# VH-VL binders against Protein PARTING DANCERS homolog (PTD): the designs that were tried, part 14

Target 1, 248 residues: Protein PARTING DANCERS homolog (PTD), of Oryza sativa subsp. japonica (Rice) (q6l5b5)
Amino acid sequence: MERSTHSTGWTCLPPPPPEPAAPGRGVCAMSTSWRDKQQPSLINFIAAFLAANSYRLNFLSISPDFIFNNGELSVAFIFETNWDCQNEGAVFSRVNMLKRQLKHLYVVVAVPTKEQNESFNRSYHKYGMKLGFPTFVPVTDPEMGFEKIVKIAHALGVCKQQDIISRLKNEREQAVQCTDSFLRVLTSIPGIDNHDANALAQAIGSIEAIAKASKKFILENTDLSTDKAETIVRFFRDPQYYLSPKIN

## First folded at step 3 (VH-VL)

Design n10 (framework fv_namilumab)
Fold by ESMFold2-Fast, scan of step 3:
Structure n10 (fold): chain C 248 residues (1-248), chain A 119 residues (1-119), chain B 107 residues (1-107)
Amino acid sequence: as target 1 above (248 residues)
Amino acid sequence: QVQLVQSGAEVKKPGASVKVSCKAFGYTFTGYYLHWVRQAPGQGLEWVGWINPNRGGTNYAQKFQGRVTMTRDTSISTAYMELSRLRSDDTAVYYCARAPYYGSDFDYWGQGTMVTVSS
Amino acid sequence: DIQMTQSPSSVSASVGDRVTIACRASQSISDYLNWYQQRPGKAPQLLIYAASSLQSGVPSRFSGSGSGTDFTLTINSLQPEDFATYYCQQSYSYPLTFGGGTKLEIK
């Protein structure tokens, strides 16, 4: 905000950066081994849905089924497109391995039938209800499942963006509050206006330093008049002026 | 022109294995999935599984899991389906059919291979 | 597994007739439905994919419609070569499943 700072521990916070650019495009990585196990029609649906939501799709050899990267955040997914009632524990062993490698992991499971849903619930209670396990998201069909994956990835990206905006706003509010407090103290001195206070902020920068400044120092480092410099010195150093204000 | 040419008819005893071949002509073998579909005499169509000739990945119907193995040889553009521990109810015409990576339509089919399982 | 039910199992018709064949899925399959024609002793041939898209080289008298669970195949102005068995197939979930077939016979 200012060119120079001559300050101590009571210095105002740095100015906020400029407004963020328009939202960027995200990237979705799909496991090649997962892709090869799926129907081509589902892969086609996924590609079209990602394109409609401004994601670029890459096919890569990765351990989870999907990884979404939206700038500052990566989120991984395991996607079971048709729950296997005959191998109820398999996904949980895979989750146990991957949760150690991935900070953000979600498991999306398609359970289109009553029997599959019941089987999943039994397995989840037996294997999935443990500390440190990721969120499990049951869905009725694979298309709905992938829509949910994109929704989760997008929501996490939005939350991260909001967190950044919130941090910038907090920094701005703290800087404004600091400057406002400084100016209010100085302008409370008779004959000292906003321009005078800004000159003191730029040249000296802190209330403690101003209170210790000599009349000569103020005059050498600011454009304030000798009368104003004298008033400032008296305000901070003369007990009579401070404790017994004079009315004219 | 696009063609899928299958091996000849087989007669097997219960408990034996059969290996059916499907040779592709007229297109890039690794550019399309190959599926296997069977049809018992006088009955409808039943899906067995698929192979991705490019990467070698496979997917089998649960009914055949543990008994079916699909492989390919890219040097001769040929896919194979091996079915083991044959039962009399495995008697059927077995078809190979191609599908594009972006779709699920079986646009070209082999002529079929009759597999008869009898005691 | 997704059950595919076709009706009728057989239909008798004359050349020039308009014929409609129905296919029902036991659960929603969106538009992931294909139609095939099979002549006796021959491999099936693809007629329609994605419920309503006509396969290249297939005559325009064939059309498909529907979404979700209810689908129809229509043959407008039946020709002699159309007497065959017709199958619907879902491509939504594994295992891929076919309808029981509809046999179209000359009256």
Scores: ipSAE 0.000, ipTM 0.389, lowest interface PAE 16.0, mean pLDDT 79

Design n2 (framework fv_namilumab)
Fold by ESMFold2-Fast, scan of step 3:
Structure n2 (fold): chain C 248 residues (1-248), chain A 118 residues (1-118), chain B 107 residues (1-107)
Amino acid sequence: as target 1 above (248 residues)
Amino acid sequence: QVQLVQSGAEVKKPGASVKVSCKAFGYTFTRYYLHWVRQAPGQGLEWVGWINPDSGDTNYAQKFQGRVTMTRDTSISTAYMELSRLRSDDTAVYYCARSKYWGGFDYWGQGTMVTVSS
Amino acid sequence: DIQMTQSPSSVSASVGDRVTIACRASQSISDYLNWYQQRPGKAPQLLIYAASSLQSGVPSRFSGSGSGTDFTLTINSLQPEDFATYYCQQSYDTPYTFGGGTKLEIK
């Protein structure tokens, strides 16, 4: 909203209410090249799991293996479904390339055997423990790995939505505090009650506009008495009225 | 303003190759996929494939696999579609169009008429 | 490939009419459906994406609905510039496929 042309002061407008989140809804893009390397049973599991969790599945040529988008946040995944002990550095080179393009990247690695887990741990210690590197998530099988992918994507989407809600709540609390402060200033004027303060808020709308208003302007734009209009003018323009204590 | 500008009409003999260009203006070239769609005279729309201008990755419809090659030059914000071993039924207007990876094709080039005739 | 079927293939209408065009997918595509308008000799223009979202700059008389396999495009209070061919398109999986088109003709 724009400020009033005649008001140089303070204006409080509440923000719109937050929209409800749609939990579990979003889009999952799967790499076609990654898909073509996997067993059909795993692809069938993934499609069924996404449908059960209200995600839409799209097959695309993308550089990571998966990208999830819930409208607020995009999160990407590299998914190694069977760790290759013969090529321990390959995934870390891929991570170095993709992390430059993607703000949110996770690496999920299936290590079904003790040998694979030990091989992965050696490689992770050597190549993966760098500042700015993404989170690596080891799992024991590909189905569990994909379940974790969906949980991470959903949790990040919920956290982003909560951050938006928190910002809106903070802005709403600020707007409420502005209005309360406005009313408190006006009702601190001797002889001005809550009804008078609300009438001034609705007719004039800002502390600066009220402070600059003439007695005639107040009387023409509100139902306040001559005495109350005089008191308001005095409060904002007479230093003695601000400093002198009230005497009964 | 966003605009896609394509190269001019081509006339080719059967067996030849054609290379059509699509130059992007008014947006960051590497942020959107570029698709190629063709339309034979009096017929509907047929998707040929897409290229990711950032990575150079491509995806082609199976019908065109082995005959089509999509490339790009990021220094001049231009994408190319080359179709080889042309047949008379490749006669069509070829369009380039922009999308996000789950979006609709929001901007289209003006089209390039490719005629394949003996 | 996912087959897209449009009905009718042509429809005759008058300015001010409400027109509905249907599009059916051979399998569920969720809401990955786009609608395009094409005037003779021109490139297609995006009207609706994600089944029901209006593209910026498109008049509010255009609306889309549906999910899964059945989708509709509705044009309220038809205007002279709306006489064109309309296409639906799925972006759920490659190859992306278009419906056969619906030609909207003046009565």
Scores: ipSAE 0.000, ipTM 0.397, lowest interface PAE 16.7, mean pLDDT 79

Design n3 (from n1 with heavy chain R31K D99E L100G S103L G104S S105P; framework fv_namilumab)
Fold by ESMFold2-Fast, scan of step 3:
Structure n3 (fold): chain C 248 residues (1-248), chain A 119 residues (1-119), chain B 107 residues (1-107)
Amino acid sequence: as target 1 above (248 residues)
Amino acid sequence: QVQLVQSGAEVKKPGASVKVSCKAFGYTFTKYYLHWVRQAPGQGLEWVGWINPDSGDTNYAQKFQGRVTMTRDTSISTAYMELSRLRSDDTAVYYCAREGRYLSPFDYWGQGTMVTVSS
Amino acid sequence: DIQMTQSPSSVSASVGDRVTIACRASQSISDYLNWYQQRPGKAPQLLIYAASSLQSGVPSRFSGSGSGTDFTLTINSLQPEDFATYYCQQSYDTPYTFGGGTKLEIK
């Protein structure tokens, strides 16, 4: 039948938000070697989170784990997603090599357990204090760690005018690819098919909203089974740590 | 229409506990974090903490750690803030407020609950 | 904690005036700054979010600017209903902190 101009989610037009979108647009480059070492669920969370925050994601062979460009400034990150208590010096050796090449470098370290946090603190005092200018940011989990990365990159963004231009360019590109990108992200979740992804697109409309959604919210707003709703919530990590970094 | 409706004014003696409620209308209760903010008479705004209504996770300002407990009941879309061992300097209007987006503002506020602590 | 400092603490103005309120953060908060209006006996109301974005339903005479550490709220042509206390707030990191407030008074 005819397609309604108001029928969003099945096309490149998700439902319009009641409020204007958050500012911030730029390019994020992820190391291919770092990507290949990570769990697929984390990579999918990162891709969805970047898309929700209007960043273009490129996979490149780069020395740091991430490089963000938000206008004129480039900021680099080393992202340790699970602190290794058995190899305390490895990350600091890498930082020592990279700090000579990069003006803006942050080291984000996930320390999910008390043991890992204590191990990291001891290692930082032994090796990290000697490194000087790179900032070390401990976080409780990889999802919060990546949210913190985007927050820092945004804070260091140089030009609001360049951000606007990037937003306009990406809006045109996104209009062409948005449905395919949306479906690709959601169908990458184990057990979620194209029908499920379309139902989520139509009812909820954005990857950011789906990533933030509770199991109950998904069940109330879609016809998805309890098992599928639970899989989606686990994929995007619950609880959401975006609002409360453990260290601050 | 989004609305947060709080319980009525309370008068308590020092050492007592108070439990304030905040009932959500017009949106999916579990989708948005709820914050508690207080304001002493003639003073500014002070953040108390937040609750994730979906998971029940909480985060409290260090000043209130050990005295405040935030809970929710998803079946009635209601959040609670309980403050124990009340002191006279806890006298304030207590607001609940919804966080509207990732890293975004408190877009809807409850009407406030006056808690008076006097001997 | 991130400290938020507002200036001035109070300002006296007449209807039709242009008023500027400043807010300074103790560290860079990018554009994670919100402005609220509070009328006597009422709950705060969101005016501006993300430093410069006008909340739906808020009159266009209100505008916000700034990034990093220095922020400004401007009311371009004061109306009688604008006489209230204004607060800035950082949403960059916990604990979420507010400025001390600026009371806008009739001359």
Scores: ipSAE 0.000, ipTM 0.393, lowest interface PAE 18.7, mean pLDDT 78

Design n4 (from n1 with heavy chain R31G D99S L100G R101Y Y102L S103K G104W S105G; framework fv_namilumab)
Fold by ESMFold2-Fast, scan of step 3:
Structure n4 (fold): chain C 248 residues (1-248), chain A 119 residues (1-119), chain B 107 residues (1-107)
Amino acid sequence: as target 1 above (248 residues)
Amino acid sequence: QVQLVQSGAEVKKPGASVKVSCKAFGYTFTGYYLHWVRQAPGQGLEWVGWINPDSGDTNYAQKFQGRVTMTRDTSISTAYMELSRLRSDDTAVYYCARSGYLKWGFDYWGQGTMVTVSS
Amino acid sequence: DIQMTQSPSSVSASVGDRVTIACRASQSISDYLNWYQQRPGKAPQLLIYAASSLQSGVPSRFSGSGSGTDFTLTINSLQPEDFATYYCQQSYDTPYTFGGGTKLEIK
């Protein structure tokens, strides 16, 4: 499998070789209120597991239970270590409040008994399916649950989640078609070659945005000459350069 | 690679409005918050506000409440800050900067837009 | 609002020196503290986040420490490119507030 050396985002990128000076994978923040509700044995397990996986652990007053940050992405987690059959709606209400503030939120739920799993499934169908996101992940025990949390955080930092990667195929096929059309439109402009079109694609990325771009913006963000930048501006704004369809 | 590119310098009269743009490249635009920070000549950094590009939700510093409006256009990965009823003490370089949604530091900054307000 | 007090406002140093900059918050901000470097005419650059986490690509001579209300940035073995202005910032609560800055000047 060829590895992408120029990731444009939303791709699975194998981790680079470890830097000898690298201090670790990133930082894990644990809620102090969540910590204080848990058994010391679980906290000790979590601390040891994070150390083994080269994460620095900080205790903070935060709204989710965990936040992982590796520099590029932050991922938040709600971690229910023992599903409460007496309060089936509580976690979904908490999720609804937090989802507005958090782009990547996962809910990991320990359901060690058949009764707890059945209760969770009923609650998920009643409340969870309406949310669409975040992703809910049932597990059999808290230790397994935390291992799953670290795996998800690592995967999102290095390689996008499998479902996102699968959706990326359609996005890439769309982007390839758009890129071909984009380059064809730009190279149709007198004096603009493939190198110029690629520079505009890298710097601006869309025909609509290029049509609205100032001469100064093009000059500051590309290596195009003053004459070429002026030609592009005139092409999209001068009535003699009719486009079909017209760029709005 | 990640880059934030801002619109060019503006010169305005007191009482006018200015709208600065910030276009994002090289990352998922809706995955990160965008902040606006200003710096008057020879002075320190002052936070103006943030926008969540996914939801459109905003949070403004109290001193700018009622004068600032932050918006975004997800189709072109661009955020905007409009500041109205300009005063001479609004003269500053205005930066956009991204942060993770979990209140971590501002890891990438735009090049800045000089806004000069003079009579 | 959370007030950030930075000291000193300026420091003169030579290449190879160890420099420390202090930052104090008016209330506990846990470790929601970030450090930035700004060179003249340039945008600020993130050096340290979460009080002590080194930003990717930042030289290891930079380090941060502290929690709660008192924080420090340390530059071990100062280099010529380090002569710049440094800012601390709390990201614990809005409005996000910056320290007044410390200008690092060549001796």
Scores: ipSAE 0.006, ipTM 0.418, lowest interface PAE 11.5, mean pLDDT 78

Design n5 (framework fv_namilumab)
Fold by ESMFold2-Fast, scan of step 3:
Structure n5 (fold): chain C 248 residues (1-248), chain A 120 residues (1-120), chain B 107 residues (1-107)
Amino acid sequence: as target 1 above (248 residues)
Amino acid sequence: QVQLVQSGAEVKKPGASVKVSCKAFGYTFTDYYLHWVRQAPGQGLEWVGWINPNSGGTNYAQKFQGRVTMTRDTSISTAYMELSRLRSDDTAVYYCAREGLYFDSSLDYWGQGTMVTVSS
Amino acid sequence: DIQMTQSPSSVSASVGDRVTIACRASQSISRYLNWYQQRPGKAPQLLIYAASSLQSGVPSRFSGSGSGTDFTLTINSLQPEDFATYYCQQSYRTPYTFGGGTKLEIK
């Protein structure tokens, strides 16, 4: 899976002629309840970064985690600073509620580990793709996540909103479709379950590489049994085995 | 209780300037943008511009560019709109209004309005 | 500038009636549409923001719908205090233009 499918390689169109208000000068409202749940070091980083980008930081009792206003439009953010693998549906439930109240909503999710990223991708496929309007943006750490939030807020003040949102949605959807396809192929093999498929994804990473892997390579790089490794090798190297319907 | 209180009615001759004030109560003055909207007698609403009270940054409708100046004094939570080179068609009620909850450019609280008459 | 057109310019109705007011933008404004009520001699009051979100304290008989270029304000069961002028406003880009207004009059 290419990391570029998770990136936001978007760019702004040239802005119209300058108006009296300068882009990037505005107000950032932070949820007091969100603030109180975060490490002080992260709050200090956020305050410094906003000051460097000419945003005033205000603490308010608001339903999203952040709201930015640069005088031209308002953008709301949900910011999950450490993805919770044990409650995968919580963020999407909150998004479903808030999307009715807010015309522009982005969801930024920090997934510092490979396990968290895989958990998020599964949850996004199960819950997130149905939500339509809100755009989901995975990032590797909270500091980068907040930098991304400020860049999105700034860009929306000078670029067409639809171009940015469409780009972010397309990148996210492609990443999820790739992961879902991978798991579906592997779990179609008799005796191979989701746990086995995830082990193969983690150790080897692609259908192409798995199809070319030797039995010995699979056994050395995963905790799959000898029988399961043999089944996988046979599946990819025997077209008749793969294409034949299962008996009962 | 949020309240915006504007200065009293003004009568001006063509070519003069007028300065209308809008004092904010019941919220943190620097946290919300303030807009100015006018309404000629028997006519509809017309947007003039906005000011960010925190930074002093402004945005004016092109029609008023070069004639309008918006300022604020954070020490007394007061915004000002000054309109110069007045014409008879500038006769209108001028409103200040706060940009609302969730920072979505909706105008959630309005001043009582200031009647500016340009004729005498 | 984005031009906002309201229809009708006036409507006559009775208490208890359901009334619908339309607002059209000259180009797509997504959901950046606000509705205001103005009673004679008073400042406008926000009714609906983001096309369909009801402002706190506004009665539930008011509702808004639409996106892009076509928007509607609906009052399900008119009360005496609802006879006023209604304005739509786009907040998609400056200048934040208003519609011409719709005057709701007693039949």
Scores: ipSAE 0.006, ipTM 0.409, lowest interface PAE 14.6, mean pLDDT 79

